# VH-VL binders against q0atu2, part 159

Target 1, 119 residues: q0atu2
Amino acid sequence: MLDKKARIRTSREYRNVFEKGKRLSGRFLIIYYVENALDNNRFGFITNKKIGMAVIRNRIKRQLRAIVREYQGQVKNKHDIVLVARAGIGKSSFEGMEKDYIAIMKKAGLFARNANKID
Key: E = the ipSAE of ESMFold2; O = the ipSAE of OpenDDE; V2 = 0.75 times the mean of E and O plus 0.25 times the DockQ between their complexes.

## First folded at step 9 (VH-VL)

Design q18 (framework fv_dusigitumab)
Fold by ESMFold2-Fast, scan of step 9:
Structure q18 (fold): chain C 119 residues (1-119), chain A 122 residues (1-122), chain B 111 residues (1-111)
Amino acid sequence: as target 1 above (119 residues)
Amino acid sequence: QVQLVQSGAEVKKPGASVKVSCKASGYTFTSYDINWVRQATGQGLEWMGWMNPWSGNTGYAQKFQGRVTMTRNTSISTAYMELSSLRSEDTAVYYCARDLGYDSGEFYFDYWGQGTTVTVSS
Amino acid sequence: QSVLTQPPSVSAAPGQKVTISCSGSSSNIGNNYVSWYQQLPGTAPKLLIYDNNKRPSGIPDRFSGSKSGTSATLGITGLQTGDEADYYCGTWDSSLSAGYVFGGGTKLTVL
């Protein structure tokens, strides 16, 4: 639940999610996810150089973080989730990324039934 | 009821461009993605890309990147697919299809247009 | 080559059962839902199965789907002459930028 505790920061933690987690792919996002032993969810974000320049990668990270924050209450508790942005995501709008995130989280069974809050 | 109605057959010369339309009715046009799928004579189905009619965002299959453009006109609930630099290998039936799976967390095509035959010959 | 592998053809007599396989990898069938499409001669494809094993309204229960690991199967029982068509599996693929892949198609002949 604490903002500063809600992020995956270390290479070891990312490796754990990749090695032990499940994987699902969307149009521009790949999600890796595994249950954790904590009281909250943690999110990681990976944007590689093939997406584009640092300005584009930083914009994508900010937008994905905003989307994750907006839907945080809909995510089943006690999970580590890594979002990997694929080549081409820089051409998507905020709404396009949001829709892809919702779709893949629902496929993963990680979202509550009332995940869509945009009336 | 849901319908996707496509424009009529086209005959083009190599190097030309073709623009196929897909008019949607019976649902909220901006709520579902439109995908384009083609089928060359005697061949299987080949996915070309998706277009979000709300935002105008697109995603194209690598094979078509740089030659295809997918757009829409929301005032008339119509999607468009333009393919440039036509080659004989582009002779195919082109379909538009609605992507219900985007909103439901699954990816599949529940309604299809009737198809548009594009023939590229010299 | 198609990313998803189907047999090119299958045949059976009226009233019999037939199965059509669709083989992929962990990046497509192994991690995503599979759909099946029926294409009658001269027509657009029609959604037959979605979410591995679910039928849209109007599709009879003699059509069924299943998935195991990186493979999916379409089953048709009580075969009818009207089932003569091409059948395609399809799914999302993370290894193919931007996405959706179809199998090569299977021509079902009802002899």
Scores: ipSAE 0.000, ipTM 0.550, lowest interface PAE 15.5, mean pLDDT 84

Design q19 (framework fv_dusigitumab)
Fold by ESMFold2-Fast, scan of step 9:
Structure q19 (fold): chain C 119 residues (1-119), chain A 122 residues (1-122), chain B 111 residues (1-111)
Amino acid sequence: as target 1 above (119 residues)
Amino acid sequence: QVQLVQSGAEVKKPGASVKVSCKASGYTFTDYDINWVRQATGQGLEWMGWMNPNSGNTGYAQKFQGRVTMTRNTSISTAYMELSSLRSEDTAVYYCARDLGYDSGEFYFDYWGQGTTVTVSS
Amino acid sequence: QSVLTQPPSVSAAPGQKVTISCSGSSSNIGNNYVSWYQQLPGTAPKLLIYDNNKRPSGIPDRFSGSKSGTSATLGITGLQTGDEADYYCGTWDSSLSAGYVFGGGTKLTVL
């Protein structure tokens, strides 16, 4: 699971990312991201009704947290990042979500090296 | 003068869907989030979610995920909340509210709609 | 059921002072600003206090708010019959990612 200090916790922190952050859309994910003044990265997660039934949304949220945790060492330090799942994500595989995450993070300039492990 | 004006009362059968509207005036509609809050008769306030009218982005309370959809039409400054698979427990007054906390990175609701009564009965 | 605990009722005579408590945890009140809402019978809620202790324009200074640790308090002095209402605290709860929560509400009776 993600360390407590790697999680976006306060309303002000979520709002700051939405307001001041850049937005980048992937196939299944949207990220909002902004540089922070801390020594670490923080992540937030949003899954909504457009995804599907509760069992699907809960699975997606758990899988997104697992993906973020696995690749947290690749992320350039000092960023707050909120992941929003798009409607089509419920039809994706774990590998599809992982590939989309890697692609959008690279496009955002947030990955320091090639983290693609799709093979 | 800021106003949020909601659609009229609805009576629905179990299993149906209801879509409540909230028309904003007196401010720039896209500058502040719209939140939805409900209240069953004699019960407390229950937050349902937020919708950003500029981006269309939403966040829903976990209890309502899978059943609620919040949208908007910026050309007519109107927010919508649709609740599906209605049960008798969904009988409540539904409010929209403007989130002025957006300006400070907090959440608080300075103007509220008058409320829409939704009754779910056979 | 709410995650913020308020007393279900409070009562006092006109001119007296009352306090209404709101108790939560570190994931909500402990990490976020608290608001208070007044709901007169048959009406929509009205913002009474925001950011722990600030009043919107038009709210008299006999209404005050405070926060300490994981608890918040609404104070009302010089109680008037027109203050009979339900009072709700509210704040963000980070335990569910992006969620706002209300207290269970307190019915104020001015006898």
Scores: ipSAE 0.008, ipTM 0.615, lowest interface PAE 9.3, mean pLDDT 86

Design q2 (framework fv_dusigitumab; at its last look DockQ between E and O 0.13; V2 from the best seeds 0.00; counts 0 for: pae E 10.9 > 2, placed apart)
Fold by ESMFold2, look of step 10:
Structure q2 (fold): chain C 119 residues (1-119), chain A 122 residues (1-122), chain B 111 residues (1-111)
Amino acid sequence: as target 1 above (119 residues)
Amino acid sequence: QVQLVQSGAEVKKPGASVKVSCKASGYTFTSYDINWVRQATGQGLEWMGWMNPESGNTGYAQKFQGRVTMTRNTSISTAYMELSSLRSEDTAVYYCARDLGYDSGEFYFDYWGQGTTVTVSS
Amino acid sequence: QSVLTQPPSVSAAPGQKVTISCSGSSSNIGNNYVSWYQQLPGTAPKLLIYDNNKRPSGIPDRFSGSKSGTSATLGITGLQTGDEADYYCGTWDSSLSAGYVFGGGTKLTVL
């Protein structure tokens, strides 16, 4: 479970990332990311109605939170990062989402050099 | 079939504004973003910005921020691009293009309007 | 000027293969998928390649795309006179002034 301080919570915080942040697309995910003024990272998760019903969207959000938690220790600090689920994510397995996250985070340069996985 | 049909050619003086329309058909208008791209004679393509028809949200290229306004009327499935304070270098063909948006996972334009020639001369 | 560099022109005989390069940076080609557009004379651009190497329905497999590092390549085999057009690469630029960018265009002539 992500720490409460590691979550983007307000519409203003989300808007800042979308307006000022960089965008990078993976197969199932899009990330938006921007430096913040905190000592930690914050993560946000967006699913839209095109993905499916609310129950399905909430399941996807939980799966994405679990993936982010698994790799938190590799992420460079002081970033706000919003994960946007793409419509095709429902066709992906959990492993597929995980691989996509790893790929886009590496491509974005957001993984710390020589960082270890969170135990 | 998906179609984007644009308004006719415009001739404007420097300092004026122009508003180009783009009528969509053959798909759910509010489900995909509309982008605007221009091309001066003998030149390449220049992206101007995106507009989400569902929310009305926009993102403009830095070059056009403050001069461009992208809007829509969802009841008639029509997007609009208005460019103000026109100058001679704004003479170009202006295209609307459909963006698959987050449905495709990448930013690319699968259907294009026929283009609208805007001439700015004094 | 474009942040994506393409050769201004390329030519080859009918039936031959040609490649068109598109050179960028980590903030665009390096971190984002590349698309290619064909613009026949007097017409609107048409999507030719998306997601680096995928073809929309109706685009023959003699058109191909690839990406390596910060460069992308459009390949066209079995050249036909109908392939004479301008070709543009395009991608999202993830820099602080985020936006979509096109290459300067490449005029293909079939001799």
Scores: ipSAE 0.009, ipTM 0.608, lowest interface PAE 10.9, mean pLDDT 85
Fold by OpenDDE, look of step 10:
Structure q2 (fold): chain C 119 residues (1-119), chain A 122 residues (1-122), chain B 111 residues (1-111)
Amino acid sequence: as target 1 above (119 residues)
Amino acid sequence: QVQLVQSGAEVKKPGASVKVSCKASGYTFTSYDINWVRQATGQGLEWMGWMNPESGNTGYAQKFQGRVTMTRNTSISTAYMELSSLRSEDTAVYYCARDLGYDSGEFYFDYWGQGTTVTVSS
Amino acid sequence: QSVLTQPPSVSAAPGQKVTISCSGSSSNIGNNYVSWYQQLPGTAPKLLIYDNNKRPSGIPDRFSGSKSGTSATLGITGLQTGDEADYYCGTWDSSLSAGYVFGGGTKLTVL
């Protein structure tokens, strides 16, 4: 799991990201991102009922957290980023989800390097 | 098969706007981003930006920010690129191209339109 | 000026091997995979190489790609007259203004 300080935890923090942040949609994910005044990035995760049953939502959330944790070091500093899972994500593979995340993050200009490939 | 078919040649005066269309077929239009690349006569390729057909999200090269608008009509699987405040330097062939970023996490263009010649002259 | 640097031209006789270099920086080639495009005269670009060294279907194995550090190389063996074209490298740039970038292009002449 992500470090406590790397998590968006309060409704106020989420609201700030949604109201002031930029929104980008990928195939399986929507990201909201905004600069913060911290020295670290914070991540939030939203899996709504459109995805499916609670078991599925929890699985997806765990997978997204795993992805974010893996590539956390490649994300540019001082951002609050909320990942919203889209309805189709439940049928995607972990790899597909990961590639979608990377693509969106690159287009958002949030990745400092190509994280999904080894050169 | 995947095809991107662009609108015909345009002749514009300086200060005018041009809107080029790119009709996609052979695949799910909303599943892949459309990029626009231009090439001045005798010059190299220049990336202009990307547009996500599903969301309408865009990302433009800094050089064209404020002057380019990329849109789409999903009902007819058509992407549009509008460039305003045209100048002679905008004379070029404009290409639409599909990228496979969401499939791979890496960006490259596997299918291209045939190109649209835009001439800006007084 | 292009973000990625290519030699403006290369030439060789049929059957020979040529290499085209593409030089970038840490924010583009250094951190992202490179693609190559072939553009025959009067035509749209065609994807030739992706992910540094992978060939799309229909591309002969005479074409190869490699990447090292902040540079990439396109190799063409058994050069044919039909290979005469412009070649462009391209990659994503992870700089503050994220976007795709192309090399300046290389004109290949088959002597």
Scores: ipSAE 0.894, ipTM 0.951, lowest interface PAE 0.5, mean pLDDT 95
Fold by ESMFold2-Fast, scan of step 9:
Structure q2 (fold): chain C 119 residues (1-119), chain A 122 residues (1-122), chain B 111 residues (1-111)
Amino acid sequence: as target 1 above (119 residues)
Amino acid sequence: QVQLVQSGAEVKKPGASVKVSCKASGYTFTSYDINWVRQATGQGLEWMGWMNPESGNTGYAQKFQGRVTMTRNTSISTAYMELSSLRSEDTAVYYCARDLGYDSGEFYFDYWGQGTTVTVSS
Amino acid sequence: QSVLTQPPSVSAAPGQKVTISCSGSSSNIGNNYVSWYQQLPGTAPKLLIYDNNKRPSGIPDRFSGSKSGTSATLGITGLQTGDEADYYCGTWDSSLSAGYVFGGGTKLTVL
């Protein structure tokens, strides 16, 4: 589970990332990201109705949080990052979402190192 | 059968621009990023950047930022790399290559174009 | 100057074994998987090894890869004259200028 300080919470905070951040698309995910003035990273998660019913959207959101938590040690510090699930994500496996996340984060220049992966 | 076919050789004067094409076939063009790699005569491989054919997103090596533009036309499954303000040291073979990053989480180039020779001379 | 260091050349006789080293740092080989590419004279590079030690379909098992720490090695057994080529390692570099990096290349001469 992500710690409370590592989560984007308010609509205003999400709006800031969307308005000032950069956007990069993968196969199942889109990320919006911007450098913050904090000493830590914060993550937001958006699963819209295009994905499917609430049960599916909630499963996807839990799985994305698990992936983000696992790779937290690789992420360059001081960023706000919002993950937006694309419509096709509901048909992906956990491994497929994980690989898409890794590729997008590397291409965004947001992965610094692998040494601090969390189990 | 996956294939990447590049445009023919170009001869340019210093200060000109060159635009190389790479036509993909045998797979869903929008599903995999296209990377561009060059090789000067007798030298090693040098990565230039990646382009996502679905979104148009790009990432360029620092050395080429400001001079390179990577684009695509999805209706004809073709990627383009344009290099401006050409100098003699840009004389090289330019390759396009497909990467599997979104499927694998790691980057490697499984299929390459045949290469396009660009010669910059006065 | 390349980010990844390879010996400029290596040579051996037909039927022998060679190894080609590739040395990097924690931001590249240390934290990412390594690939190897073969370039025959006058041709485009061809993927030989990916994910440190996996072979694409059609690549014979006499080609192998390994990785330890910040270094990778390509092994070629049963050398054939058709193996004369340049060999390049490559990987992602997660430093401030994130992107793909290649080794400087190793020219393999058989005979």
Scores: ipSAE 0.709, ipTM 0.902, lowest interface PAE 1.3, mean pLDDT 91
ESMFold2 (binder alone), look of step 10: mean pLDDT 92; pTM 0.951

Design q20 (framework fv_dusigitumab; at its last look DockQ between E and O 0.49; V2 from the best seeds 0.00; counts 0 for: pae E 6.8 > 2)
Fold by ESMFold2-Fast, scan of step 9:
Structure q20 (fold): chain C 119 residues (1-119), chain A 122 residues (1-122), chain B 111 residues (1-111)
Amino acid sequence: as target 1 above (119 residues)
Amino acid sequence: QVQLVQSGAEVKKPGASVKVSCKASGYTFTEYDINWVRQATGQGLEWMGWMNPNSGNTGYAQKFQGRVTMTRNTSISTAYMELSSLRSEDTAVYYCARDLGYDSGEFYFDYWGQGTTVTVSS
Amino acid sequence: QSVLTQPPSVSAAPGQKVTISCSGSSSNIGNNYVSWYQQLPGTAPKLLIYDNNKRPSGIPDRFSGSKSGTSATLGITGLQTGDEADYYCGTWDSSLSAGYVFGGGTKLTVL
């Protein structure tokens, strides 16, 4: 699981990302993302009823958190990012969700070494 | 059979705009991004940008920011690339190409259009 | 000017082997998979290799790819006159202006 510091928790924080952020869509995922004033990235996850029953939604949410955690070292620092699962995600494999995530993050310009560190 | 068919050759004056089309068939148009790549006479390939035909999201190479616009019409499975403020240096063959990024997590172009020659001259 | 460096030309006789190099940096080849494209005279490019070393359906096994660090290599064995073409490497660049980049291209002459 992701650390508490790396999670978007409040409705106010989610609303900020939706209102001020950019939106990019893949096949199974939509991301909303905005720079934050923190020293770390924070992630939010939304799985709605269009995906299916609670057991499916909970599985998808766990899998997305696992994917985000696995690739967190590739993400440019200082962003709030919300992942919204699309209805079709229930038919995807874990690998399919993973590849969709990677492609979206790269196209968003978020999947890179930390921009604020001197290498 | 997957096919990308582009519009015909264009001759434009400096300062004009050109809009090239790319009609897709043989697959679900909205599932794969379309990229645009150009090639000046005797020169190499130059990536211009990508366009998601489902969302309309785009990403452009820095060199073309402010001059290029990539759009689509999903009802006719057609992608468009419009380049404005044309210069003689924009004389090139323009290609559309499909990317498999959402399937693979990596970007590569599995199918290409035949190319559209754009000549900018007075 | 390309950000990926290829030799401008290579040549060999039919039946021989050639290799074409492609050199980049950590923001492109170092962090992403490499593809190779073949362009026959007067035609659109065709995908030869993707994901560093995989071949699309219909590409013969005499075409191969590899990647080490920030460099990639295209290998062609059993060279045929029909292989005479321009070859381009390509990959995603994860720098501040994220996007796709191509090598400058290598003209292969089969003599």
Scores: ipSAE 0.770, ipTM 0.900, lowest interface PAE 0.9, mean pLDDT 91
Fold by ESMFold2, look of step 10:
Structure q20 (fold): chain C 119 residues (1-119), chain A 122 residues (1-122), chain B 111 residues (1-111)
Amino acid sequence: as target 1 above (119 residues)
Amino acid sequence: QVQLVQSGAEVKKPGASVKVSCKASGYTFTEYDINWVRQATGQGLEWMGWMNPNSGNTGYAQKFQGRVTMTRNTSISTAYMELSSLRSEDTAVYYCARDLGYDSGEFYFDYWGQGTTVTVSS
Amino acid sequence: QSVLTQPPSVSAAPGQKVTISCSGSSSNIGNNYVSWYQQLPGTAPKLLIYDNNKRPSGIPDRFSGSKSGTSATLGITGLQTGDEADYYCGTWDSSLSAGYVFGGGTKLTVL
């Protein structure tokens, strides 16, 4: 579970990411991301009604939160990141969503360096 | 049959630009990223960047940022790489490659174009 | 000066086995899957191995891949004269200048 500090909460916060951020599309996901003025990352999740009924949309949101939580320690700090579910995500597996997330986060350059061996 | 067919060899002077094309066939062009890789004579492979044909999004290697532009025309299934402010060290074979790693969350290139030789000389 | 280090050359007789190493760091091989490419003289590279140890369709099982820590290895058994080529490892590097990186290449000679 992401805590409240790591969540994008308000419409203004979401709009800031959409207006000022960069956009990258994957197979099942679109991410929007922008540097923030905080010491931490914040994540937002959007599933619209075209994806399916509320139970399906809630399942997808839960799965995406789990993926983000699993990799959040690798994400470079000071970013607001919004994940937008694409139409067709309801037919993807959890592994398919996870792979898509990893690929687009790497292409966006958002994963932190894990090179502590030299020091 | 997946094929990537590139434009012909180019000879350019220092300071000029070159635009290499890469026509895809045998698959749905917008479903896979196109990457560009170059290789100077007797040297290794050097990655230049990726381009998503559906969205037009790109990511460039830092070395080429500001000099390279990767685009596409989806109606003719063709990707383009344009390199400006050419120098003699840009003399190389330039390849386009299909990025199969999109589904796996990783990056690897399963089909390559035949290569386009670009020679930069005075 | 390559981010991924490979021996410049290896050689062996037909029928023998060789291995080609690829050494990197935690920002590349350590945390990302490795691929291997074969480049025959005068041709474009060809994918041999992806996801550390998987073979695409049409690649015989005498080609194998493995990864341990920050190092990857390509194994080739039953060497044939048609295997003479340059071999490159490749992977994503998530360091400051995030992007895809190749090893410097290894020339295989079948004597």
Scores: ipSAE 0.071, ipTM 0.735, lowest interface PAE 6.8, mean pLDDT 87
Fold by OpenDDE, look of step 10:
Structure q20 (fold): chain C 119 residues (1-119), chain A 122 residues (1-122), chain B 111 residues (1-111)
Amino acid sequence: as target 1 above (119 residues)
Amino acid sequence: QVQLVQSGAEVKKPGASVKVSCKASGYTFTEYDINWVRQATGQGLEWMGWMNPNSGNTGYAQKFQGRVTMTRNTSISTAYMELSSLRSEDTAVYYCARDLGYDSGEFYFDYWGQGTTVTVSS
Amino acid sequence: QSVLTQPPSVSAAPGQKVTISCSGSSSNIGNNYVSWYQQLPGTAPKLLIYDNNKRPSGIPDRFSGSKSGTSATLGITGLQTGDEADYYCGTWDSSLSAGYVFGGGTKLTVL
């Protein structure tokens, strides 16, 4: 689980990201991101009902949190980032989600350090 | 089979705009980003930017910021690259290329269009 | 001028081995997988190597790729006349202006 300080928790925080942030869409994810005034990054996760039943949505959230946690040290600092799961994500593999996340983050210019895996 | 077919050669005057098309087939157009790469005569490859056909999101190389516009028409699986304020230095072959970033998390271009020659001369 | 640096030209006789270097920085080759492209005269580039060392289908095993640190290398063994072409390395650059970058290209001449 992500550190408490690394999580977007309030509706106001989410609203700020959606209103002021940039939006990029991948195959399975939509990412909203905006600079914050903190010394750390914060992540938010949204899985709408269109994703599927609550069990599925919770699974997806756990997987996305795992992905974000794995690469969080490589993300440029001082950003609030909200991940919104797209409808098709429920049929994707974990690896597929991970690759989608990496691609989107790279295109967003949010990865500062090594974001690729070792050969 | 995956194919990217580009529009024909263009001849433009300085200051004009050019819009090159790239029609995709053989795969789901909206699932892969289209990139544009140009190559001046006798020169190397130069990446211009990417466009996501699903969302229309784009990312342009800094060199072309404000002068390039990448769009798409999903109904006909066609990507477009428009370059304005043309100058002689823009004379080049322009390629569209499919990006496999979402499949791998890494960026490389597995299929390319045949190229479109754009000549800018007074 | 290119973000990635390649030798402008290399040459060898048929049957010989050649290597083409590609040097970058931490923000590109250091952080991302490298791809190589072959461009025969008058044609569009063709993907030759991806993910540092993987070959697309149809690419013979005479072509190989490797990466170490901020540098990549393309190897061609059993050189054939048909290998005469321009070769470009490329990768994603994670700098402030994220985007793809190419090497300057290397002209391979088969003697």
Scores: ipSAE 0.892, ipTM 0.951, lowest interface PAE 0.5, mean pLDDT 95
ESMFold2 (binder alone), look of step 10: mean pLDDT 92; pTM 0.951

